# VH-VL binders against p08169r482to628: the designs that were tried, part 8

Target 1, 147 residues: p08169r482to628
Amino acid sequence: LLCGVSDGKQRFDLSALARHSELEQNWEAVDGSQREAEKKHFFINICHRVLQTGQARGCPEDAAVCAVDKNGSKNLGRFISSPTREKGNIQLSYSDGDECGGGQKIITNITLMCKPGDLESAPVLTTSRADGCFYEFEWRTAAACVL

## First folded at step 1 (VH-VL)

Design n7 (framework fv_namilumab)
Fold by ESMFold2-Fast, scan of step 1:
Structure n7 (fold): chain C 147 residues (1-147), chain A 121 residues (1-121), chain B 107 residues (1-107)
Amino acid sequence: as target 1 above (147 residues)
Amino acid sequence: QVQLVQSGAEVKKPGASVKVSCKAFGYTFTGYYLHWVRQAPGQGLEWVGWINPNSGGTNYAQKFQGRVTMTRDTSISTAYMELSRLRSDDTAVYYCARVYDYVWGSYFDYWGQGTMVTVSS
Amino acid sequence: DIQMTQSPSSVSASVGDRVTIACRASQSISSYLNWYQQRPGKAPQLLIYAASSLQSGVPSRFSGSGSGTDFTLTINSLQPEDFATYYCQQANSFPLTFGGGTKLEIK
């Protein structure tokens, strides 16, 4: 599996977003809920499973996107396909998450958009499909800029 | 204070259309999905569909596909459900309800007061 | 579609009683089950989400349990304001489906 994507002469390297050490933190998005006790935390890693640290300690070992609240964790997808170029942006697709009904498993897509100079921004949840089978995040980051 | 306020009762003839409104107060309108659920007199609850107020995207229960249209106006934090080709068995109280959390499944944390739609000849 | 079956359809009880309401799904829904209370002429109100999580502001006498296909709502010491209809709802997949309701009546 590649931790990047090439488009002719252009190359995109996502390794700066990959977190390998358990001393590091996963990337995190929050559902935006105003109720503190019921906040959902989305832990995401790039080109790697989520780190087994803090609130993500209960995440499945193979999850690359994991949702956590005070009641437990859910696997929202595995890193089992390489990043692709999609409409000028980079798309990551994490598939084979937990069962979500009808024999389907959860899939999460992350759309990375170029933001020069910013490697510290976080992904934002933009879509949570009502059937619970599909999640979408947008992430503005310098890692999505041409090298 | 979160509140969903719906339009008043409607009486329609079979074959007509009805448009029910749901105005949101006390939260960011585009941050939460709005669902519509109906209840015929003396009967249980039936899910109709949802709208994402941010994108305008919708999903309808199969039995209403082709007859229901959900829209919203973000400038006034209002969602609408229009049901066409009304039949007598569409007589029901129609509720709008906010979905708080999709990660652990859709649950309705706030409900509108309901709009009675009566379809009679 | 996932079918939700509630039992009993009605129950007669007195203030102070412990009441249990059962809800069964036609297929596994994990813990994606919610409970609502509806008073006559009023909109439903959320009591329990994710099978066992008590909604903020709901009295602690209400509790939920279960996973997979079999779920229970318990009211430990019935109060006058608890006489209402209760609905379970699965949130595992679309379309969202509700149980037929359980009417809790004064004995």
Scores: ipSAE 0.000, ipTM 0.522, lowest interface PAE 13.8, mean pLDDT 85

Design n8 (framework fv_namilumab)
Fold by ESMFold2-Fast, scan of step 1:
Structure n8 (fold): chain C 147 residues (1-147), chain A 120 residues (1-120), chain B 107 residues (1-107)
Amino acid sequence: as target 1 above (147 residues)
Amino acid sequence: QVQLVQSGAEVKKPGASVKVSCKAFGYTFTGYYLHWVRQAPGQGLEWVGWINPNSGGTNYAQKFQGRVTMTRDTSISTAYMELSRLRSDDTAVYYCARDTAMVTYYFDYWGQGTMVTVSS
Amino acid sequence: DIQMTQSPSSVSASVGDRVTIACRASQSISSYLNWYQQRPGKAPQLLIYAASSLQSGVPSRFSGSGSGTDFTLTINSLQPEDFATYYCQQSYSTPYTFGGGTKLEIK
């Protein structure tokens, strides 16, 4: 996994968001729009696959974004694109997730926004497309600030 | 084209300080991190730290924390590494090296090295 | 700190030989592994970055492979200028750490 981006003048280092060992926890987002029994729990890692710990133990071994609910786990993306800069924010795209119907595979996008001093905030789900094929998260973090 | 040119060899007594310079040519100085790596005679490579020339931000290996200071002067595209309270085991060739952060981190260009000898 | 173990520490070979050098990380570093060549009295030169990407200008006889904890540098059909010391380096987290080096010697 690639863990940095440079736009020629400014450098961004996402390694502070990478979780490495079995003793660490994945980043987690929860779909707050659902009742407890219907909630999806999203486990996300940066520059690394999802750690096989806690509720994410059932996630696919090659998933970088994984959703867990009452029906099991789904791979929401195994291949992370090189981070890009868009409108002052950093964008990450995860592709080649599980089959979602119509010959499509799940894609997940994360928009990272600079929040000075905050390396402990978690991603927030902003889009869950009705066909289950596309997910978007926003994440406000100091890792998205210029170094 | 891209070149990193370091200051000349230094001979110091234990307890002294040394300041090594690294002048950058052929690229935008503030666009790339600069790392310092040392190599004792007959030994392997040891990372000392890095400086972001744009912000002046630094990161030092814990072993050197409190003894090393990295600075830069953007007006002359030069980075500096100052190591204080020198010991005989600080004798080494000190290299500066350029880091690219285009989705990976690696040292693509290196200075010629500066021999620092600490003895007496 | 991530420890990098390199093997062998030295290897004797002849021009035209195929040589492999191994590098092991004490924890997973994904593909954040670089290989450098150092000739006597010279600064190190980058050969391979991101475990398997060949640096521009480096001959195609050099190749890298591996991910996670186990990595290999391969030199196909050794040339006289390849007799040097080779170092692996992890750039996954600070402090960036190097392997102990492998000295490639003439047989």
Scores: ipSAE 0.000, ipTM 0.503, lowest interface PAE 14.5, mean pLDDT 83

Design n9 (framework fv_namilumab)
Fold by ESMFold2-Fast, scan of step 1:
Structure n9 (fold): chain C 147 residues (1-147), chain A 119 residues (1-119), chain B 107 residues (1-107)
Amino acid sequence: as target 1 above (147 residues)
Amino acid sequence: QVQLVQSGAEVKKPGASVKVSCKAFGYTFTDYYLHWVRQAPGQGLEWVGWINPNSGGTNYAQKFQGRVTMTRDTSISTAYMELSRLRSDDTAVYYCARGWELLYYFDYWGQGTMVTVSS
Amino acid sequence: DIQMTQSPSSVSASVGDRVTIACRASQSISSYLNWYQQRPGKAPQLLIYAASSLQSGVPSRFSGSGSGTDFTLTINSLQPEDFATYYCQQSYSIPYTFGGGTKLEIK
């Protein structure tokens, strides 16, 4: 699997956002749309499973996005497809997460947008579908700029 | 017992940077997020961003993206907010506030730091 | 961004009165709504979280209600120490946003 996109005219490398060491930390986002006790905290890694550190210690070991709330952890998708270019941005789609009903499994999309000079920003939750089967994040970062 | 103690008032010229500190007492520093909220004189409250002291992860309101940096030093239980390229409309009291990681209400607030930006 | 509209912007009342402050979100925020009290020259203090849960140490004359887009803070039998500015705040989505505030003044 690639941690980047190359279309022959432009090349993008997301490896600066990938975290590999237990001395590093996962990327994080927070939001909630349900009862107080069910507000979710999201742990995210790029091109790699989430690190089993801090609150993410209980996350499934193959999850690239993991939601944690009072009731436990949930796999929101695996890194099983390469990033793509979508409408001028880089899209990373994590699929094959936990079952969410009706034979469906959770999918999470991350849209990365170029922001020159910024490698310190974090992903922001923009969609949490009511059926629990689909999540979207936006992330403005220099890693999404052409090389 | 739980207390957030902020650094003292600052007077800055336009274009300068300011770094405000917030020292935590009476709880485990890494168990709670720290938020920064500002209030211009006579105006309402505006959320600036948060830092997770355990990971160092941050999230900033889009309005401040590119001008604000939040950091922490776990050895002294202190969080910092640095705001650069100051404008006169950045004049405000800046508060740090403790938030529960999963529920995100601000149960304890620092006393505030007045930052005045004037020529 | 979720816009929080608070009404009224000011209210004049007497000790012993019942006061109601309204807060409206531009989209549903479930019960992720907090209320804060701010006295002049002081930091805000949490009164109510999750729309209706009273913070420990806060007098029972304060109560919150509502869900979705419409929320209310009620102060039953006003006391002299209650004259302050009150803010609602949504914690449903980043960026967290506050209402414009309601200043509670002596009549």
Scores: ipSAE 0.000, ipTM 0.491, lowest interface PAE 17.6, mean pLDDT 85

Design u1 (framework fv_umesolerbart)
Fold by ESMFold2-Fast, scan of step 1:
Structure u1 (fold): chain C 147 residues (1-147), chain A 121 residues (1-121), chain B 107 residues (1-107)
Amino acid sequence: as target 1 above (147 residues)
Amino acid sequence: EVQLVESGGDLVQPGGSLRLSCAASGFTFSSYSMNWVRQAPGKGLEWVSFISSSGSTIYYADSVKGRFTISRDNAKKSLYLQMTSLRAEDTAVYYCARDYYGSGSYYFDYWGQGTLVTVSS
Amino acid sequence: EIVMTQSPATLSVSPGERATLSCRASQSVSSNLAWYQQKPGQAPRRLIYGASTRATGIPARFSGSGSGTEFTLTISSLQSEDFAIYYCQQYNNWPLTFGGGTKVEIK
């Protein structure tokens, strides 16, 4: 359910992107910051929480998206929405991340775009809001193609 | 069990190009970040380049930035280092190295045997 | 970049003696430090990571300590197979950097 999308005759299956084993690695993205010491490393999992491995060992146990930098880790979303379709793309939303001020909690959105044959690409950060409360990624992958 | 085998090292003239390969076996290559580390004759270790498991995150040492390109082919379980504009100071044994279990780890649990690159002026 | 300084460049010790190797970082690397052993003609071998955690299969005579900027690798009751060059490496910041190495040689 969580890993599938149906909009009538078209079906999608994101299970190929889910990482379950502690021997596997999380999906990774890095922000565009020019200063290495200020870069955030993002660890993302699909249909599963972030694996507690490598640099992501410090991530909250219930995080599904986690950011790590020189100051530690942040939970960027613990509840994964069911995938939906938007203009041919698949949308995932991660909610209930860490508090970011004013009673707000961090939300992360991922837009998955069909790229035939490619199951090895990774998410790319496209939006990092200045208040730290919202992150957006694009991901071009065969998992977003119609079955 | 886990094996990393480098190849492609050769004698090359300054300004030349060379491509190194690293063949991985005994583990799920697509799940690990990979690195190139070099060692000049009689000298210490120098980190050269990093590539994440998917290939989306890449880092280079300043000494090679703009001249070397790291890449990987997860279907072929291979890591590559394309070297251009080679200099005498690039003479070294080049090691392929795997990150420890899990993403974002920056220390190395397995190393290949190394391949020698000699840039002769 | 973070500069890693190892001292001394060489240590001359006899089998059965204790060797203590120093590694200093130009700025804090927390506990994100690893130690490697390299014998002539061989690839490096991981000994310790996280400043003090022994890798699987590494004998108990190897121990690491320290945090921040000052780190030590101690080899108790040195064996003949322990004569090698030892490198420290920080993995707190990009670029990854190694120390210059300490050669542990027979007295």
Scores: ipSAE 0.006, ipTM 0.497, lowest interface PAE 14.6, mean pLDDT 82

Design u10 (framework fv_umesolerbart)
Fold by ESMFold2-Fast, scan of step 1:
Structure u10 (fold): chain C 147 residues (1-147), chain A 120 residues (1-120), chain B 107 residues (1-107)
Amino acid sequence: as target 1 above (147 residues)
Amino acid sequence: EVQLVESGGDLVQPGGSLRLSCAASGFTFSSYSMNWVRQAPGKGLEWVSFISSSGSTIYYADSVKGRFTISRDNAKKSLYLQMTSLRAEDTAVYYCARSYYYDSRGFDYWGQGTLVTVSS
Amino acid sequence: EIVMTQSPATLSVSPGERATLSCRASQSVSSYLAWYQQKPGQAPRRLIYGASTRATGIPARFSGSGSGTEFTLTISSLQSEDFAIYYCQQYDNWPLTFGGGTKVEIK
């Protein structure tokens, strides 16, 4: 699927999480920083680029995951790899983010967990690797439930 | 205005090689995925290959896999298709077409096409 | 691969009449379906995407409907410039595939 997951028997449609209009706004998460000046704001979209609104106006036009802080914006992933299943959940990987050192580029993973009836919950940052090259989010959403 | 202009089509012998180019203008080329689509004379459309905006993700139709190589140069705003081991069945007009991977809305702009003829 | 089948292969209609074109997918493509128009000697032009959304600049007489495996393109009052070949395309799964086309010709 170009915007979904199939395991041969069941299909999962992620299009319900896609935000197309700037009126809809991006999905957002923040890190655990206590001071606002140090806080990273994450803007995420599914099957669509990050919308150029508010603080995300500075994000690259091809970013699907973008982080914004006092130092500017970082592209945390342009492309979604084929979705996979892990431990009953759906895992999305965003690759080809900005350079992060040693010839590496940033990768972001999102783990989608089924939550029936909830299409309005937001992703939560769970991992920010010390080298700045890897980010992980958890997202409980009805989009991860069997169709 | 968005423009895509193909070039490089020629008459080649079976087993030969040819490189097609597509020059893009009027949009931020590095923000869009690109495709090659071909059409044999009097026949329908056949998707050939896809390349993501950065060039890191590439797909091919089974009919061309191992023989054709898609690439891009974002600084030059150009898309390429290197064709090797050409067969008579590869005779077609080759179009470059723009898509946006995450929008999933088909091909919104196409070039005018360049004709490749594979014949003895 | 997902096989796209269009019918009829040729449709003969008079100007001002309604034309209805069909496209069938061998498996569900949800709403990830586009329609294209191609005139002789020209590149295809996208008419509809997402099965039912008209592309910018496309006249209101063009409409698409359907989901899953069965799709239709309707031209409500055919104009002289609408005589062309029409292709459907699924973009739900790799490889991307097109239908064989429906030629809309003058009666």
Scores: ipSAE 0.006, ipTM 0.543, lowest interface PAE 11.7, mean pLDDT 84

Design u2 (framework fv_umesolerbart)
Fold by ESMFold2-Fast, scan of step 1:
Structure u2 (fold): chain C 147 residues (1-147), chain A 120 residues (1-120), chain B 107 residues (1-107)
Amino acid sequence: as target 1 above (147 residues)
Amino acid sequence: EVQLVESGGDLVQPGGSLRLSCAASGFTFSSYEMNWVRQAPGKGLEWVSFISSSGSTIYYADSVKGRFTISRDNAKKSLYLQMTSLRAEDTAVYYCARDRYSSGWYFDYWGQGTLVTVSS
Amino acid sequence: EIVMTQSPATLSVSPGERATLSCRASQSVSSNLAWYQQKPGQAPRRLIYGASTRATGIPARFSGSGSGTEFTLTISSLQSEDFAIYYCQQYNNWPYTFGGGTKVEIK
């Protein structure tokens, strides 16, 4: 698997967003639409499983996106396909998460958009489908800019 | 194991057409840029065409522009080169080659080639 | 287009000797230069990329150096399997261009 994508002369390397060190933290997003006690905290890694640190210690070993709430953790998808170009942006699709009913497994899409100079931003939850089977995040970051 | 297997090379008359195929296996084809490179008998390597991983960006060498069309089918893991208006100067072994951006920006794997002979 | 010139066209060396191959670009290609080895009847084989980085599995006797317009491939102790044609390639600008090749043959 690649941690990036190429499209013509344009080359994109997402490795700056990958967290490997135990001294680093996962990227985090929160579902602001829920009451505080019911909020899900999303722990996300790029091209790597989530780090088993802090609140993410209980996350499944192979999850690249993990949701944690008062009831425990869920695998929202695995890094098993390389990033692609979609509508001018970079897309990571994490599939084969936990089962979510109807014989389906959870899928999470992350759309990365170029924001020059910004490597400190975090992903933002944009879609949480009511059946719990699909999540979307947007992330504006310098790591999504052409090399 | 990464493999690229070309096919479709044949003897063809000047002015004729051929379609070359390159079947990829052992890697995520949709994540890599692909190229066609040719080599005339006893001569050096000449880059022919480039296609991006999504297929949206395509470049051609001036010598083949307007006559050759590169395309890819990511679901079938295949690369194609449609050649028209063939000339004697197009006689060559045609290689497909994988482009690598993240650690080299060079042709890291090549197929074994398929021979195209343009002769009367 | 950037023109790549390799010299000499043919290099005659004995086994165990050092072989030095040159590649010059008509304008700067930074370090975006690769070297390939080709034996008769075979596809080219990757050797060096980024001017000096050996590809996985390539023996330590092969080394690349240079930047900008002048590049060198060195084979420090030539083995019988190293007799082949060597090509340099720039990937800095479109179109990609190759040198004319240097044939390394037994003296």
Scores: ipSAE 0.000, ipTM 0.471, lowest interface PAE 19.9, mean pLDDT 84

Design u3 (framework fv_umesolerbart)
Fold by ESMFold2-Fast, scan of step 1:
Structure u3 (fold): chain C 147 residues (1-147), chain A 120 residues (1-120), chain B 107 residues (1-107)
Amino acid sequence: as target 1 above (147 residues)
Amino acid sequence: EVQLVESGGDLVQPGGSLRLSCAASGFTFSSYSMNWVRQAPGKGLEWVSFISSSGSTIYYADSVKGRFTISRDNAKKSLYLQMTSLRAEDTAVYYCAREGLWFGELFDYWGQGTLVTVSS
Amino acid sequence: EIVMTQSPATLSVSPGERATLSCRASQSVSSNLAWYQQKPGQAPRRLIYGASTRATGIPARFSGSGSGTEFTLTISSLQSEDFAIYYCQQYDNWPLTFGGGTKVEIK
């Protein structure tokens, strides 16, 4: 698993976004399109599994992206692909989440965009496919800037 | 109706400078990433440069790094390409291209291009 | 950079025939591949993105397939307006790169 990407001239290191310790917290996003009582809270970790702390304590032990709502937790991706450069942005894919119907498993994509000086911003949900099988987030962060 | 109109193409001597403009209309320019793509006479397409919707992220092809500068003015709905140290191999029609809103939609609209000729 | 190779360079076909154009990437680009059509004196027109998704307004006779390094554009029943140069483009990684083009001309 490579927690970085390079196109030969530019290098990127995502390790600053990886959370490894119980003293650290997961990155969190909320589905802003839903009413408060029905909102999903998304817990995300970079190049590592979700930390089982706070509201994410009920997340599956092998989840790298986890959704929590009033009905419980759901695994949105177990395996992180090596990060890739796509059209100026860094794309991270999480595969092999929970079953979502029709023999499919959930996949989550995160698009990281350079924002100089900002390592404290959080991912924002941009796509929640109606069949529940695909989630996409955008994240503006200094970790996506050229080193 | 989405429109992109390039201007600024001219005959210029090697070592010279030129600035291209792309005027956008019919859409919210500030929401879209923009690209410059060029095509030498009788040859194929070559990607030149990218600029994100906010202007914060910029990329260049190796052949133009250090010589070309992409910029945008969202208030004026305009995209620019400042070219310096021009070479004969920079002779091409330069296209302004818009990226679709969703990731992976690529260049959904192109301008008609503006010809840059670098010759003595 | 990722090198895109198109074959054949020129394809001579008659109206109503099936045309098959190939595009090869020097390394995997997943499904991050687009196809464009260009007629003489005109800007390119986007046909397909995501290897197989037809752009709005593109006729059903155009179809794309493939993933990884091998991609195909198929025109099932060539119309007179389809004689043009076709380019593939990868957007998996920077810099964005195009193939050298395949010219589809009348036999």
Scores: ipSAE 0.005, ipTM 0.500, lowest interface PAE 16.0, mean pLDDT 84

Design u4 (framework fv_umesolerbart)
Fold by ESMFold2-Fast, scan of step 1:
Structure u4 (fold): chain C 147 residues (1-147), chain A 121 residues (1-121), chain B 107 residues (1-107)
Amino acid sequence: as target 1 above (147 residues)
Amino acid sequence: EVQLVESGGDLVQPGGSLRLSCAASGFTFSDYSMNWVRQAPGKGLEWVSFISSSGSYIYYADSVKGRFTISRDNAKKSLYLQMTSLRAEDTAVYYCARDLYDSSGYPFDYWGQGTLVTVSS
Amino acid sequence: EIVMTQSPATLSVSPGERATLSCRASQSVSSYLAWYQQKPGQAPRRLIYGASTRATGIPARFSGSGSGTEFTLTISSLQSEDFAIYYCQQYNNWPPTFGGGTKVEIK
């Protein structure tokens, strides 16, 4: 797992967003539903699997993005790709999530946008494809700023 | 009225097998994650196994991995625990327990009455 | 796994008195802490979850407090039906773990 160096590009360091300890909390996002009982809660970690803590205790051992709702937990992907730069932003792609039909597996993309001074913000769900096979998040954070 | 009723507990010899059942009523069974929790005589509570509402996610306590299999039948509104290679340390009352409606990560809001499994020679 | 320690192991109390039960986690469990009551020959009954939220139908004399590693269950005016064993449970870390129990018995 590569979390910092860019190999010939301007450097950035995502290690500040990685949660390693049982004493820490996962990053969390929710869908747009108004009622708590209907919401999917998304648990996300950077450069590490999600911590099996709180509502995420049922998440798969190898999930780096996990969704929890009344129907249980789903693996939305493992972090396979090193961070890449796309149009000024940092892109993370998680693939090999759970099966979602037709031999397809869930893929999750996170777009990180530089926000100087902010390491406290959380990811926001921007896309949930109707077939359940693709999720997209945006995250404005100082960790996405060039070193 | 939410009800969970366990059955199948018995006296078995070490190395034996036994299947426990839990019948659910009074709620939409397919909406809830289910757990098995056990309690040895005079001892505290120990979580044994978890199964998600769809049956897709299954987890076991380290002490029972490879020996116990949890399963569910949503059409029959039933939860099962297949126990093999039983040991004296598995002697306990086994409870089925329901997670909170909105999350598989929450604690157990309803429990069955329990069924006693005794492993003895 | 997180170790949950309850104290005292046994608490002798008279009816009408306040009972205070303690639960300590070996690591922070935030507010992901539940309390259960178990009477002889019966299944556990959930009293509190989220450290301080009373479950539906639980009398107001039961209250939970605390966060992190130190938690308390208080019964403000103990009634005859409250003599039981009480267990705390963390559900912050996988696997969920229970304390050893506190037996509340009549003096």
Scores: ipSAE 0.007, ipTM 0.584, lowest interface PAE 10.9, mean pLDDT 83

Design u5 (framework fv_umesolerbart)
Fold by ESMFold2-Fast, scan of step 1:
Structure u5 (fold): chain C 147 residues (1-147), chain A 120 residues (1-120), chain B 107 residues (1-107)
Amino acid sequence: as target 1 above (147 residues)
Amino acid sequence: EVQLVESGGDLVQPGGSLRLSCAASGFTFSSYEMNWVRQAPGKGLEWVSFISSSGSTIYYADSVKGRFTISRDNAKKSLYLQMTSLRAEDTAVYYCARGYSYGYEAFDIWGQGTLVTVSS
Amino acid sequence: EIVMTQSPATLSVSPGERATLSCRASQSVSSNLAWYQQKPGQAPRRLIYGASTRATGIPARFSGSGSGTEFTLTISSLQSEDFAIYYCQQYYNWPLTFGGGTKVEIK
């Protein structure tokens, strides 16, 4: 699988956002809509499974997005498809997460938007569908800029 | 390595001001909530203030509200505590601490602390 | 605010024995309860979070239990390095609050 998008003239490389070592930290977002005691923390990696560190150490071993709360961890999707271009932005779609009811599995989409010079920003949760089957994040980062 | 280093502690007179800093390294600072916790000599731990990862949500202990201001600079990977109208009872070691002070997990990484002494 | 009360204030235990520390919340904090260890001159170290989950690197002799208002930290077969002050903390509601601490000492 590719960690970027190429159209033959321009290349977008997301590898700067990939975290590979247990000495590194996952990217993280928090669901601000939850009551304080019920808040979910989302651990995210790009083009790689989440690192088994800190609160994410209990995450499923093939999850690329993992939600953790007081009840444990959930696999919100695996890195099993390459990034694509969508309306001028880069989209990552992590699918084949845990069962969420009705024979469905969780899918998480991350929309990456170019922000020159910024490789330290974090993803922001923008959608948490009521049935628990779909999550969406936005991320403004220099990794989404043309190389 | 994941590390938090506090600085700025000093001897100040009552009514004075002081700014504490906490430098983060070894992790993505912009992804974590941060806290200040203090401990008076020979006493227990007292939570002082919280700031969310983006800086948009801030909470204070009643004992410091209106006198202390927490802030962060994610580009510089630094946390700050601006203290004004200092009192003798503010004398303490001040720790910065990383972690989810709301939700599932508590404070997982602590700095070594910086001593603030308020005395004439 | 939620008041956290730890008992006893001081616990005298011999090496190899079991220590049981209590933490009580003035109202329910569900399982949003952490335990910290602090040795003289050092920063606190997280032992337990979520009332019963051991932090990474914490020996199996440390265990936490309880939910709601009554919580217990148990240290089985106390080692010399376990003599310290232990604090509980609720992170259920604002402001965050710590217990007054339990000093675990030799004898």
Scores: ipSAE 0.000, ipTM 0.486, lowest interface PAE 19.2, mean pLDDT 85

